# VHH binders against 8-oxo-dGDP phosphatase NUDT18 (nudt18), part 3

Target 1, 325 residues: 8-oxo-dGDP phosphatase NUDT18 (nudt18), of Danio rerio (Zebrafish) (Brachydanio rerio) (q568q0)
Amino acid sequence: MDSQSSILEENLEKILRGEGLEFDSVAEQVDPVTLRKNVCYIVGAVIFNSKEEVLMVQEAKRECYGRWYLPAGRMEECESILEALQREVREEAGIDCQPITLLLVQEQGPRWVRFIFLAEETGGSLKTTAEADDESLQAHWWDRKSPLPLRAHDILSLIDAGLKYRRNPWFPVTQPVDFPCHVVCQRLFLTFISSRADADDRLWLLMSNNNTSHHPRLPIVVSFRTYISKAVSKLIEDCMPSSYISVHIRGILGVQHNGRIPGKTDGICFNTLVLLENTEEGAEIGSPPSLETDCYRWQEVTNQGLKAKIIERIKDGSVLPFQSL

## First folded at step 1 (VHH)

Design b1 (framework vhh_7aqx_2)
Fold by ESMFold2-Fast, scan of step 1:
Structure b1 (fold): chain B 325 residues (1-325), chain A 125 residues (1-125)
Amino acid sequence: as target 1 above (325 residues)
Amino acid sequence: QVQLQESGGGLVQAGGSLRLSCTTSGRTFSSYAFSWFRQAPGEEREFVGAISWSGGSTDYADSVKGRFTISRDNAKNTFYLQMNSLKTEDTAVYYCAAKRYGYSLYKSPSEYDYWGQGTQVTVSS
C-alpha cells in the first residue's frame, strides 16, 4: 500500500546520514567534466595537535614564497577527494592524517570547488627545512597567536570553523562517498515548512513526478557553465516562475565522487538542503508554492520522527556549510 | 634513498596462483604510488597494475584485469601483486616501481623514481 513512502523514507534517512544514492543518468547533451581541462577541485586540511596548535606549511611557490598556509592543493586524475587530502598533507607537511569530517565546501566561478576538512594526525614526521622541495619548505604547529606571515587571511575563518567543530560539533560527520559522476550536479532536498501557532509544523519535499520510476526521486540539477548555487534558482524558475519565494541554501548533506576513470568520473554530486519560503502577498502559510509544471510534485513528510529530524537540520543550520566566494 | 625489493617469484603451473611482494625503506612509503611492470625476454617493459599512495585507486592492464589484484600494507611498508589464473604468457621478470608525484601517468615507466631489481615468474604449461 505505502511501499513507495517506505522507500522514500529510507532514501531520505540515507541522505541525512551523509550516505550516497545511485546517480541517475543526466540528459545526453550535457558535457562531462574533466580534471585539469574544465574543472578544478582543491582540498585543504585543518589539523590540530593536543595543544590546539594548527598545522601550517611554508610555501615554496614563487608568488607566495616563504608565506604560511594550511596544507592544500589540487586533486589529481584517478584519485578520490580523501586520497587527494592525505597526499597533499603528506607531501607538504610530512605527516599522515585521517579525515574527521568535511568542514566547508566553497565554490568560485564556474567549475572551481574547494573541500576543507577537519583531520587528525595519525603518523609520519613533521617536514623540516632539510626536506624542503617544490611542494613546501617546511611545516610547523602554529599557536594561532604568534606572528606568522600568512599567504592569505581566508584560512583564519577555516581554522575557527575547525576549532568550533572540534569542541562542539553542530552538524553530523560528513565525508565524501564513492559514487561515480560525470558532471557537477546536485540532488536537491528542496523543502517547504508550514507553521501554525495552533499545530505542529508540516514539511513538504519537491519530488520528481516521473511515471517510469518505480521509486520516488528527488530532483537532480546539473551545472551548465554557472555557479552551483545558481542551478537551484534555475530549477525554481522552471517549476515556479510566477511564485514570490525566498530561497535559502542551508548546506550540503553529502558529497558523491569517484574520480577513478579520468574524463568519465571526474564529476561530483552534492546532496543539497534547500529551504523555500513563500513571500507571496496573501499566500496561506499552510501551503507550499503552486507548481506551474507536471514534472514535479510536492510530497508531504508525514513520518513524525523523520519530519522532526529534517526540520531540526533546517532551523539549527545543522548541515555542512556551503559558500560561494 | 628509497630501495625496493621484490620477493615471491618462482615457477608455477598454468592456472595456478602466485603472490609477489615489494618492500621499501619505511618512512616514505605512504607518500608513494606503486606499480608493477613486467618484461619478457627481448621485449619492452609493460605496465601490469598500479595502486595510489592511499590505496583507494587501482588500475590494471587489460591482459590481467580480473586475474591480478594489487594491494598495499602501509604498516609493513610492503605492497603486493596477487596473481590468479596464471597463463604461460604471464612469464616475465616482474618489477616493482614507486613514484612520488601522485597517481597520474602511472602507465609510463619513465615516470617512476625508484625501481626494484626484478623477480622472475615462470608459468609452465
Scores: ipSAE 0.000, ipTM 0.153, lowest interface PAE 19.3, mean pLDDT 81

Design b10 (framework vhh_7b18_3)
Fold by ESMFold2-Fast, scan of step 1:
Formats: structure tokens, C-alpha cells, sequence
Structure b10 (fold): chain B 325 residues (1-325), chain A 123 residues (1-123)
């Protein structure tokens, strides 16, 4: 056993726990993203009271005036994702809150990302019509059954996700961690599982061959002029174009962001769990696809405990959902 | 690194009392919900009690009225006061961290566990 394998295993365990890793290099050189110029982050809160009524706010904006929605809004400069969440809930609903977990990460277009949280009420006072302002007209607890004019019906699936998690959590708590990033990128747990009828499952991870790296490194893909999901597919196509393999983003293991230096750290790094599956009918493959590049290599995970954890997260879908709109 | 250390277990007569303590380190304690679970040797893990960051509590039906969970954020410690103990309460008791909302099926989202402390109720 070498020290490099030990460091890799420690880093994999950290990511599986939702912790972050230092950003040491990027394979593709791209310009930094900047809030309000070329990237937009939205935060939204699903908050229930003891009766399972959900917190709703009445819109003050001209385009959706008087319609109801979840507390949600755009991130501003100099704030973390959690600070943006707490600010939006306080401004729109009068309530102090704290996040329980991320419920869903959504993307729309090349530079739009929405973070939906399950959060709990910790104080404050429900906003009344006497307090109406540009942020909202009022807030109410909705029983989810009474007729209520919604701004949009997309929130119904978000509320359902919150109830599902609240009643029966299927993935570990996942919260943003403080690590600076200047681009929107993904660090990939890009996995291949060999499942033979009469043998234990074997697990492989794609690793970066960077001769200047101090430690073994997972691949990093940068989203530039593409959907986040498409950046992963492009990497697969570039390194194994002749393989008959489907790529599945299982979900997000972690979110890294700090936002403290406007225009310098407005990026986000997602630690993303990806599964490659053989698309040939009845084929039983003992080894991962051959790579048509020197930039990456396959590394078998032989640590039985670590292998079991990763395979379980994949098979159970025990990972923060990610959705492309 | 996140650590949870339980103390206060031991042997007690039926009808007696014990107070379990769990010292937490490696995270901002005041922002997390905490819970207690127990395991009888050879049986599954059973949730006992929960306290959220705001102080709201929930109890398993079999311990309701006998057990009290509390927390001291200044000491990063969660407690379980166990009164009117019964032989059926004999188990290893585990302290666990939970970020989940009050009233949810939070057991599956416990992300860190202590080593456990043995409680034996016997005459």
C-alpha cells in the first residue's frame, strides 16, 4: 500500500460525507464567472410547520402580482448560498430559518442554477399585509389542499420532495461547504460497476493523469456555454467515443462555494456521482471501457468498505437529486 | 473531525434513574438537531428521542413521560434523563447528529454516531 492510494481513499471519504476538497487545478482554462454578468443563482426554501403546512409568500412583482410561491430569490454579491437563503426567507416571509438540507439542484440553460432547501423556522414573525413591500405582500402557512392562486406550478414537485425527505430521507444531509471556486464545474465520481452473476461487484473510478498534480485527482469538468449535464457527456464522448455506454448523473455528493470575493469566487464546484452503464443487450463486462486518451486512467476501488459505500449510494440513489430543465 | 462521546451508562435497578451525556465536537453544535437511539444485542436499532436546534422534542411512545431530552449549547452537550427505568430499557444507547426537521422519519439521515454507552436495568 502506497501513500498516494491512502490519500485518495481519505479524499473519497471526505466527499462521500459532503465535505469539500481544495481546488488545485482545472484541465480547461476558462474565464471566471461573475454574478449579475454571466451567471445567476436562485435559492428557494421549503419550510413546514408542525401541521405540515408549507410556508408561502404572496408576490409583489408586477408580472405575478398577488400570486403565491415559495420564498425564493437571486443570490447577491458577497453572500454565501446559506446567507442568501436566510435573507430571502426573512425579507419575503418575516421568518428566521436555518437549512436542514439541500433537496434539489436544478439547471436551466448554460449559466442558471437553482438551489432548493428544506429548512426549519427558528424565529421571526410571519409577514402581514401591513408590512407589504417590494419583496412580498404577505406570508401564510398553506395546507396544500385549499385553492391558492400559484405563480407557477413547478413548486408542487418541490413541496412534494420536501415532504418525502421529511417523512423518509433517502440521501444524507447535503449542505454547501466553504471552498472558493471561480468557474462552474464538477468534480466527478465517474464510476463503472462490473456485475457478474457468480462474483462480487467490482468498482472502477476515472482518475485524472495530471503530471503536475501532487496527489491523485478526480476529473474536473468546466461548464462553459453548455448545460452542466452536457459537460459530463462531452468528457465521456472525448475519452471513450467508441464505447456503447450510457452516462447517468446519479446526483450531487457536495456543493462547494464561498462567494466572499465578488467576481473572483462566484463559481461553484459540484461533487457529482456519475454511473456508466453498458448499453449492449446481455453483455457482461469484467473491465471498464478502453480509453482513447492519455489524460485519464481507470482506478479499481479495492478497499471493500469504501467500494460498498459507493456502490450502495449508486444503487439506492442515496444522493442529492440533480435536474436539468 | 466530528466526534460524539457518550457517558453516564451503567447498572441500575428497575424504577431507578440514569442521566446520559453526549459531548459533541468538530461542528457548530447549536445549529444541529440531536437524537438518541438504542440497540438490544441481536436486535435492530431503535430511535428513542430527538431535540431540534430550537429545543422542540419528540419521543418514542414506549419512553414518553419517562425520558427527557435536553441540550446545553454553551457546552456542546445533549442529555437524556431516564426515569422509571424498566428491564426492557436495557440496551446500548447511542448519541447521534441529525439535521432533520421535527416529526420527520429522520433516523435514516443520522450522519454521525457515538460509540455507545451500555445501560443495564436488572434486579
Amino acid sequence: as target 1 above (325 residues)
Amino acid sequence: QVQLVETGGGLVQPGGSLRLSCAASGFTFSRYAMGWARQVPGKGLEWVSYINSGGSTEYQDSVKGRFTISRDNAKSTVYLQMNSLKPEDTAVYYCARSPLYYGSKWYQAFDYWGQGTQVTVSS
Scores: ipSAE 0.000, ipTM 0.114, lowest interface PAE 21.0, mean pLDDT 81

Design b11 (framework vhh_7ubx_2)
Fold by ESMFold2-Fast, scan of step 1:
Structure b11 (fold): chain B 325 residues (1-325), chain A 124 residues (1-124)
Amino acid sequence: as target 1 above (325 residues)
Amino acid sequence: QVQLVESGGGLVQPGGSLRLSCAASGFTFSSYAMTWVRQAPGKGPEWIATISSGGSTMRDDSTKGRFTISRDNAKNTLYLQMTSLKPEDTALYYCATKYYRSTWGSYYTLSDYRGPGTQVTVSS
């Protein structure tokens, strides 16, 4: 048995647990990302009280003045994603909160990412109109039934997702971790599953042929100047341009953020779970798509327990949702 | 109340050019990414291009070099400049605030806010 296989298996287990992995910046030269300069991160909170009323804030901004929305705002330099969440909720709603889990990651345009959390109240006092400021006019617990003028109706699906998770979680608690990263990038669990009537499912992962690494590496795609979803698509075009395939971004297994780590960067790495389905006519059932590059190779996952865990996450959709807007 | 109204469609000769417009109202246009989608007779919707609030664009490979998406935030208007039009470009073109579809993928997200569309017919 090769020690390289043991290292790969441990790294896959770490990613499945939502842990961070070392980011090797040697692969390509890219400018670091920095908040307020070339990247924008938004945090938002879905918080319920014991009556399942949802926390809402009344907007103070000119263009949406007086309308109601979830507590949300832009991340600032030198704070972690969790610190940004707690600050926004405190500034807009007056309460202290603790995140339960990431609920959804959304992208809209290049270099724009929104992190939606399910969180719970841990203290503070609900903001009143006497405390109105530029952050918000007031906060209120909304019964989700009474008429309330909303800034936008996109939050209704977020509230519903939060209720669904709160009542019956369908993926493991997923929290961002502070870990070195200087760019916006994705580490891809790019998977292919072979299902045959006479055998257990087989699983393959796309691996990088980076010869400077001590151990096998999952592909890293940099999303600095494009959509996160488009970066995945570009990798697949580069590797499999002649293949007729369906690409399914199943979700996010983990989020690494440079955060408070010194380096004056706000890089983020998403551990992204992707399923490929080969739709090519006449393609062999049970084989992953042929690669038209020497930069990557298919690696079969032969460890039974690890294979089962990954396949279950894929088939059940037991993974933090990702949405492109 | 969000409203999107497309215009600029019509009958055009193969090899011709056409500029579509989408007038937006009822929301802060400058804060939203905008998308052009088309639907040909008997076909499902096909994503053409998306432009971010900041002006960065993504385009489908089948139309790259021929179609250009742009926006004017002061006028709350989205544009699609079409050149070298082909009969296969015949479709209902509509704009949307949220839309994504992978070029190869079976999955996509359709906008809750889309216009009624403007018909483009490339003759013969």
Scores: ipSAE 0.000, ipTM 0.109, lowest interface PAE 17.4, mean pLDDT 79

Design b12 (framework vhh_7b2m_4)
Fold by ESMFold2-Fast, scan of step 1:
Structure b12 (fold): chain B 325 residues (1-325), chain A 125 residues (1-125)
Amino acid sequence: as target 1 above (325 residues)
Amino acid sequence: EVQLVESGGGLVQAGGSLRLSCAASGSIFSIYAVGWYRQAPGKQRVVVASITSGGDTKYSNSVKGRFTISRDNAKNTVYLQMNSLKPEDTAVYYCAAVTYKYDSWGSRYTYFDYWGQGTQVTVSS
């Protein structure tokens, strides 16, 4: 195999391990996103103690005064996603924590993204009513059974996500990695699987023909006032408009963010696993859909080990869940 | 820190007009909206009108069609033009700054953190 194929395989392995890649240039001319101006990132923590009680904080805000919720809040300028998480837990609950893994990512257009983590207590002291301030009135370990006036019922599904992970953890864990990006975008593992009765599955990846980088590159799509799923569908519509296919976003393989230079690196890149399936009546599953553009090409994954790893992630769902609100 | 200074109150005959002014200073960038409230003798303080930094306006049903709220961004001042005044409009009128706050889920909400001292409006028969 040539050096270009070897570089691609190394990059695919890095993404599958939850590592990052340098942000590639995009074809579309888009303005950078900026925290506090046109994009908002929320971090939230699910933290259990040894009794499987969950950390809750009592709200000090007028509109929901006295109601309980998970430690959570908005990211500030110049901090990483993990730094924002640790700061919010410290400010609202008084404890120090370390993230174990991302549990899920939620989006609400046009530029709102929420990161929910499973984290563990590493120190500090639980905030008491004597320490009440604008951030919270107090913190409490909730047995999940006693009556509590909850701020919002959606937190119950977030707590359940943490319990499910504790019962059956996946590897590798998904953690944000420090790579600068100026837009909200996705690097796509856009896959097509060809199956035959008496042969091994064949795997195809959509690749960019852009010669801007020294390496073969995965497609990048920018989310511009649309949900992540709609940006993927737009790309597919643009390059495969005559195809009868269904698009399945399996989940996120990695999250890249830096945030160190406000207004320059406030973006996020998601490494997203996508499966295409033929929906056409009587269609053969032997080859990927024909492309009506020179901007992209299908590339077969012939490395048997790499192919097996990608197909396994597609079939068993060992990927970070992604939800549109 | 936001400070609000009210002016323009006074005595008028029924059917007359008054223009109230609310001048804001300090951390004006934290202000989402400015609202006018009034409190009649022996009654609770109630909302009259509000205007957002973007210019969107809302009015209580009791003043809709008679009162107009407006903003002069160059002067950081909000006005309440009160026309066709009735004896029932007699009250102390308060200006309040609505500031941006964020909840734990990143949802923005507004909270009246800053109030002016009030200005008396008296409408005679």
Scores: ipSAE 0.000, ipTM 0.144, lowest interface PAE 15.0, mean pLDDT 80

Design b13 (framework vhh_7aqx_2)
Fold by ESMFold2-Fast, scan of step 1:
Parts: structure tokens; sequence; C-alpha cells
Structure b13 (fold): chain B 325 residues (1-325), chain A 126 residues (1-126)
């Protein structure tokens, strides 16, 4: 059992460092997602210059013509998330850039996902009105104080998130890693913490109970036709439907994607940190909820260093933010 | 663009029935858990009932158990509160609410909602 525990601990450490794990297949037979047919990925950039002015582009589209927004656009076939980011910034603003970190992932079901990056300027020159085209009319460095007609006010919180991260990073640098998959899915760090006044916190993880596996596995849930967050709820309803608990998606530990083979690898795997809390008033936090299925089991994390790392990520919110729209 | 709109409120006599509807737009209905709250004159908002995203779990305040039924219709982007055996104490403004966060048990619903409706008046006369 020691060798299995060692492999699990190694895999947990890899995910906590923002590294990926191979994803060969999904347990259930599901149709793959296909870019431009049934899934849409948006990338956007928050870029500051040395004066902390933020890069803005003036919209050329009829619906928002002349209004200003962050450089952003749709990912295309055969490109990675980072390649899409660099292409959109170059096309709309004339600037070459390098990503510093993901700042935020937003979803509206598995058919629409937006990746917001903090990035830095590495070259190029601001697009001028003489260079206006269908992508944008021009680019400008905004002082964030002067009145500027915005396409939408949602970007103000994105700019603030970028400033906050620049001044005091609250989660580790998180970048997409190249691991292909054909569906939108989540690999879950589904956690339960027990706290007692007289003892250290104890930590449990939900594990796949597969007797044919050569090593222990974290649960993988597929977001086939609903919100990414809803796939977590389905798993919980399937394995502990009678429990009085709350579910908190703390955030994303890692993003795995490789869109190089159209129609075959257009999926994404999110390594997702989830906390379960007992909602029964006055009850002790105690043991994890009883499972009503043989497909999963609770495993206590007894490695002191690994336990401390996971609990810190949970309590401090030291994890890439994730929002459902 | 996100909207929740209540309908079906009004004046009803004690012992009667009303069905409230909450029609939604601007988000993926099937992915949300839904709740009803009410606020009587001079009182704080209180939980009435909830239904999970799958419809597999419902929860009710003790004061309405056995009298009220919450349900959802994913095809119509609408969820309902069927109110039977109405009492004068049920007089309140009723609000619908939607959340992607997954809460089980009545005590956890109060402050965990992404969207709210504007309310519909229910008046129960003796």
Amino acid sequence: as target 1 above (325 residues)
Amino acid sequence: QVQLQESGGGLVQAGGSLRLSCTTSGFTFGSYAFSWFRQAPGEEREFVGAISWSGGRTDYADSVKGRFTISRDNAKNTFYLQMNSLKTEDTAVYYCAASLKYYYGSGTYKHAFDYWGQGTQVTVSS
C-alpha cells in the first residue's frame, strides 16, 4: 500500500506546482468538444507599462464601434491558449507580449470559457488610426483616471485583479500546460478538513475506488452539456446525496490544453480545488460525509508537509480564481 | 442581461392556493440551484424553499413543509412555488433567487445567491 501512497503523493505535489498529469481518456463515453462547433474559448490580456497605465484597444465592431476594451478575442484552430493570447494582442494593439500568469478563468457552461492573463510588453509598437482594420481602430495606454468610453465595465475588475497581483501575488504563477484532451473536464482535489481545538487539522481527499487501476487516482468529472461547476455538484449528489454539506470551488490549480489536432484535442482539463463544509448547525466538523456509493473512497492525507500545503492553499485562497457567469 | 422575474402573486383567502413562477433569462438555467425567500412587513427576509440543479433535492422551512412545493421546468427556463393551504402568516413579498454555489440545508441559503428577482406580493386574507 506504501508504493501506491507514494505515487499519489508525487502526483499531488506535481499538480500543486502547476504541472499536469497525462489524461489518456474519460471513464464515460462522451462526444468530444470541437472548437467553432460546440465550444468557444476567449483570451484577454491585462498589460501595464512602467507608469501603470493599462493597454486598451478601440473597437471596430459595429455594435461597440469606437468604444474601448482590453485586448481580447477568440481562440482559433491549431493554437495553444498562449499563442491565441499573443496573436490577439499583436492583431488588436500592435504589441508583442509575454504572459506573467493567468489572473482569472470565467465560464458560462462548457461551451464558453474566458482566460484572462496578466502579461508584459516585450516589443512592437502601438497600433495607430492609420493602421485601423477589422480587428481594431487603434491602441492606447490608459491612465485609469481620464474618462474613456468603455465597451463594458466588466474589465474594471480585471484591471484591479492585475494591479493586486502585481503588488502582492496571492497565488503562484499559473500557466496552461500542454496535455491534450477531447472534453472539458475537471480533476478534483475534493477536500474535507476536520478541526479540533486540541489537535492539528486533519485532511481527507476523495479518491477513485478502481480495483483495476495500478495506482490511486483523483476523480475526473466531465462537463458534457452543463456548467463546469455543475459537474462537481453532480459528483457530490451521486456519492453523498443525503449529506448536509456546502460545496466551495476554491479555484484552479492548473489548466491543461493542447489544441493542435482540431476536433480531437479541443478539450480542457482543469485541476480544481474544492472544499466541502458541514452545514449542520452546532455540529462538530468531525469525519468526512458518509459515501453512498462504492465508486469513491475518502483517503486521509497523513504526510505532514503535503497536508500543510493543501490546507494553506484552501485557507488563504492561494489559487487561481474561477467564476461562473 | 441576467433577469429573474416573479409572477403569480396576488390576493387570496386563507385556505386557498397560489402558484408563483420565476422566469429567467441571460444564463444557463439548467446549471443553477433555485430558492424562494419571503419578507413580511417589518420582518427580515426568510428562507422558504430550495431546489438543487438536478431537482433531486428539495428543502423547505419548517413553517411551510407539507404545504408548499418547489419545482423547476428546464424547457421553459422557469421555476415554481406551489402554495397550498395558505395562512394569513404567509402574507409577504416573495423573492426568487438563483445560485451556482451548492448549498444543502436551509441555513446555508441566506447569503449565497448570484441573482435575485424584484419580488411579488402575496396577501392572504382571513
Scores: ipSAE 0.000, ipTM 0.149, lowest interface PAE 18.4, mean pLDDT 81

Design b14 (framework vhh_7aqx_2)
Fold by ESMFold2-Fast, scan of step 1:
Structure b14 (fold): chain B 325 residues (1-325), chain A 126 residues (1-126)
Amino acid sequence: as target 1 above (325 residues)
Amino acid sequence: QVQLQESGGGLVQAGGSLRLSCTTSGRTFSNYAFSWFRQAPGEEREFVGAISGSGGSTDYADSVKGRFTISRDNAKNTFYLQMNSLKTEDTAVYYCAARTGFKYSYLTRSSEYDYWGQGTQVTVSS
């Protein structure tokens, strides 16, 4: 009895572990994204040696010639996010690397996404000026203190994030997982927490009422011609337009991508953790906001272990950071 | 500037094996890609496989996976294509090629390669 609740709980556990779920074709009516035509993905690497010196590359591009930056570049057709990372580091710095974790996902404008990794050196040889080419002039281990002419100062916060994680991780290792997707979308852990002084915290998730599936489903939102944060806010506005609510994107639980087939698998699915707070004066404190749609419903999480895990991830901010630029 | 020269081609029976060699001269970098392409009569030039200048990465066309192996010998400035379980459809002129940078999406594009050998004929008879 109630095998649907068991399936939901298992799917929630998979997402919390950074694993993927098969992408639902509900977004099939939206045109697929194609890398380098209508979507751009950037990968960047923060790599430290045993002295906590950070790997830097000297730019060969005309507009920033001779300036230093983290190994970074655009993803190419037919490659995964991790393959792009390893390729960029090899091309620009001459070294082989393995990712430790994603550190940060950033968006800027519609359909520009940057993936910053903490990674470690596994082989190769540091690129020297004798090996200069169109990709870079050379690579160097930077002590982070000596004067170095940087291409841009945005990387300083990325380096700091890498150091912080390396010394004291505050969220679980989060890596892209291989799942094909044709659009840029989010699967939402859209949460509401009731905290009363005289009772244990209660937790609700927004669930899809889509009757095409035999299993309970989390909402999926396509980020079409808009920012990830704006797409989430638009869904909430459409579901509960008369509610006084505050929306907090806590971060990313997982990243699903394949990339192997141009125009068919160039999409990304983010498993996104969102906290919704009711700010209405005199609102019922023990209940989530009323929905003004039949497309979604609130589902209470009654499994005590699962509830505690989700609430802890929310309250501690134990989740891959996400930033809109 | 890099120069490439193939050797080891010839006639072989179906099910047999053959090893092609490509000797490199000139300056090479660890981020170079060294690749084999083939061209059958009346066909376009087709990617066979690639190895990075560091030797850390390899890639193969689906038609040859499990049968062909690319390797390199840095002491001899040579990279190899070991061809096993040869089929009549493997008959082609085999070219070695090199490019600056190991861009995964560019490995299969003959137009992205800067340096080419002259080609060596491989003929597989039934």
Scores: ipSAE 0.000, ipTM 0.099, lowest interface PAE 21.0, mean pLDDT 82

Design b15 (framework vhh_7b18_3)
Fold by ESMFold2-Fast, scan of step 1:
Structure b15 (fold): chain B 325 residues (1-325), chain A 126 residues (1-126)
Amino acid sequence: as target 1 above (325 residues)
Amino acid sequence: QVQLVETGGGLVQPGGSLRLSCAASGFTFSSYWMGWARQVPGKGLEWVSYINSGGSTEYQDSVKGRFTISRDNAKSTVYLQMNSLKPEDTAVYYCAKAPYRGSYYKPLGYYYMDVWGQGTQVTVSS
């Protein structure tokens, strides 16, 4: 085992813990993303009190006036994702909060991403009708049972996800980490698992052969001009177009962003766990698909502890969920 | 943009039957797990049934033997045939899409699925 393998294993462990890696250059040169100009990020909060009542806000906007929704809104320039979350909850509901974890990342692309958090109340006072303004009319703790006219019913699944995580977490706490990035991109744990009856599973990762940093690197795909999920599929089509495979985005292992540094602040790097499966006649569990390019290679994960951790995250879905709308 | 449009709800007597339909657009329908969830009055959202791209199905215990999920990939439509309806089945029924393609691992519960549209009301009363 050489030093390159040791560095790779250290980096994989960091990503599995939700930590960031230094963002290096991408192969494609693209213009930086900037909030309000060419990208839109939404933050939303699921907050429960001790009775498991959920924080709701009554809309002041003309299109949905008087209807109820979770505290949510657009990120502004020069703020972090967590700063945007705390600001939106304070403006719309009157309370101070602290994030517990990301619950869900949703895309409705290109260039629209929503971050849903489970958070807890830390102070402030519930916004009353006397304090009604352009941000909201009032806030209320909803018992989830009483009739309440909702702006949209999509939040019901978000509330349930938060409640289930609150009662029994099934993935590690996942928070945005402060690493500058100028593009919307994904660092891919693109995995293939080989299983045979009564044999230990084997695991492969797709690795980049274009390594300017002198250590093994996971593929990075830029989602600047397309859906985040479509960018993953395009990479797979580009490197193994003749393979009969299905692509499963299992979820997000980590989120890198720093909104407070001008010039490179509104990019995001998702560390994304992806599973490939053969769909050929009679599902064959064997070798990973043959690559039709020299830009990438398959690397078997032979470290037993690391292999077991990655396979467990895949099988149990112990990852931050990701949805394409 | 993904769109799911539910139809077929209505008022039915206990022991009766209804068939719900969900017309899907904006994605490769045949490649995704599809499912039904319901919002029961006075209760939260609960999962009802899933169907994978190959036609394998899963059901909540309270509906097993009474409800049948099916799909027509040519029409991009998923169905829920509901037989022997009970007052407890009264709910708004929502069609949902899994967040990924394929079928090796089933969805991680309805809270990881996309829920789109207004739903369709099913009322079971005499």
Scores: ipSAE 0.000, ipTM 0.247, lowest interface PAE 13.8, mean pLDDT 80

Design b16 (framework vhh_8h5u_2)
Fold by ESMFold2-Fast, scan of step 1:
Structure b16 (fold): chain B 325 residues (1-325), chain A 125 residues (1-125)
Amino acid sequence: as target 1 above (325 residues)
Amino acid sequence: EVQVVESGGGLVQPGGSLRLSCAASGFTLSSYKYAMGWYRQAPGNQHERVAIITSGGSTNYPDSVKGRFTISRDNAKNTGYLQMNSLKSEDTAVYYCTAKLYYRGYSTPYGYDYWGQGTQVTVSS
């Protein structure tokens, strides 16, 4: 009936599969982010051997000298997220690795994002004390129970997440895809679900009315000097300020990045699953909140298969976790 | 330490009025955009909402109390109120105050709620 709805459904299916879409930026409003000047990306690896021992590296830096941590470090210009991960593991632990999936995306403040991967060993040799350098003193397989002086205890939850996923995956394999972006932003699956005892669940998505494209577009929110999670809340406050609802980030459906051009593509686009929930206990809501703007509209998802897929991802939490630290 | 406390309940004749107060302690209502609500429960019934006021002052009421009850808040006094007029025997219930935190830029799946212990309102016929 509507070719615009068909294009939207194709785009939704691509995002649900972890694929990327070309970034339709409102770039005229914000200067690009630049690595080492105003944005920092950290990559870390959780790697287990066949005995479920975890790969650890001994710190060479003065401030944490001799303490143990996961292989981790800062992304550099001209590399992808996966290239940064493989370089850090090779430099610090001496081994080659292949990522299995992202386990967690964390923000540590404005302009600081950490990507934690579950990865597997594919080659190389464990770095020994004879090979000690400024990157690390040595690497070791840790049984997770013997005493080991850690640089910080934050990695214990990361190791647990990796072990949990390895034994019983609860979300699909999620890998960064190569799509250039010059800002830190989110493409939102901003969802509202109506559940009534006498009817099937109904699903709405918030859609952008303000775009230069001829095709329907999901909202894009840019994080300029603010938390990624805060940008979502600001959008909700701007378009539905009088609504009695709560907003929560369910997780990340995909990560788009291509850092190969220094200072021009140092941004990231997250495809973010967001759920609006009724904060009024015991109430039934049959329609999405009224919007106080013409910049956005509600679009009901009437395709039964697509609706079921989205609702299932939300209800099962079958999506890459996102955390603010 | 961190709580909401109701007061002002009691016995009143049909057609009478009562004013309930809800004092927030250990947190500030004007921070984090708390919405305030009043709920009631009569014996044998589920909790029902009787009034809601947002941080911006917007109010909502079910048909059963609309025109008779008025919710308000005083952020300077860190207190919410429920003015109940033209009381009926059907309004007899325990009344609970709540302060509900809207999610505001934190990667948490849930907002925080504070509930009082309730105050009894009895409309004697």
Scores: ipSAE 0.000, ipTM 0.120, lowest interface PAE 19.3, mean pLDDT 80

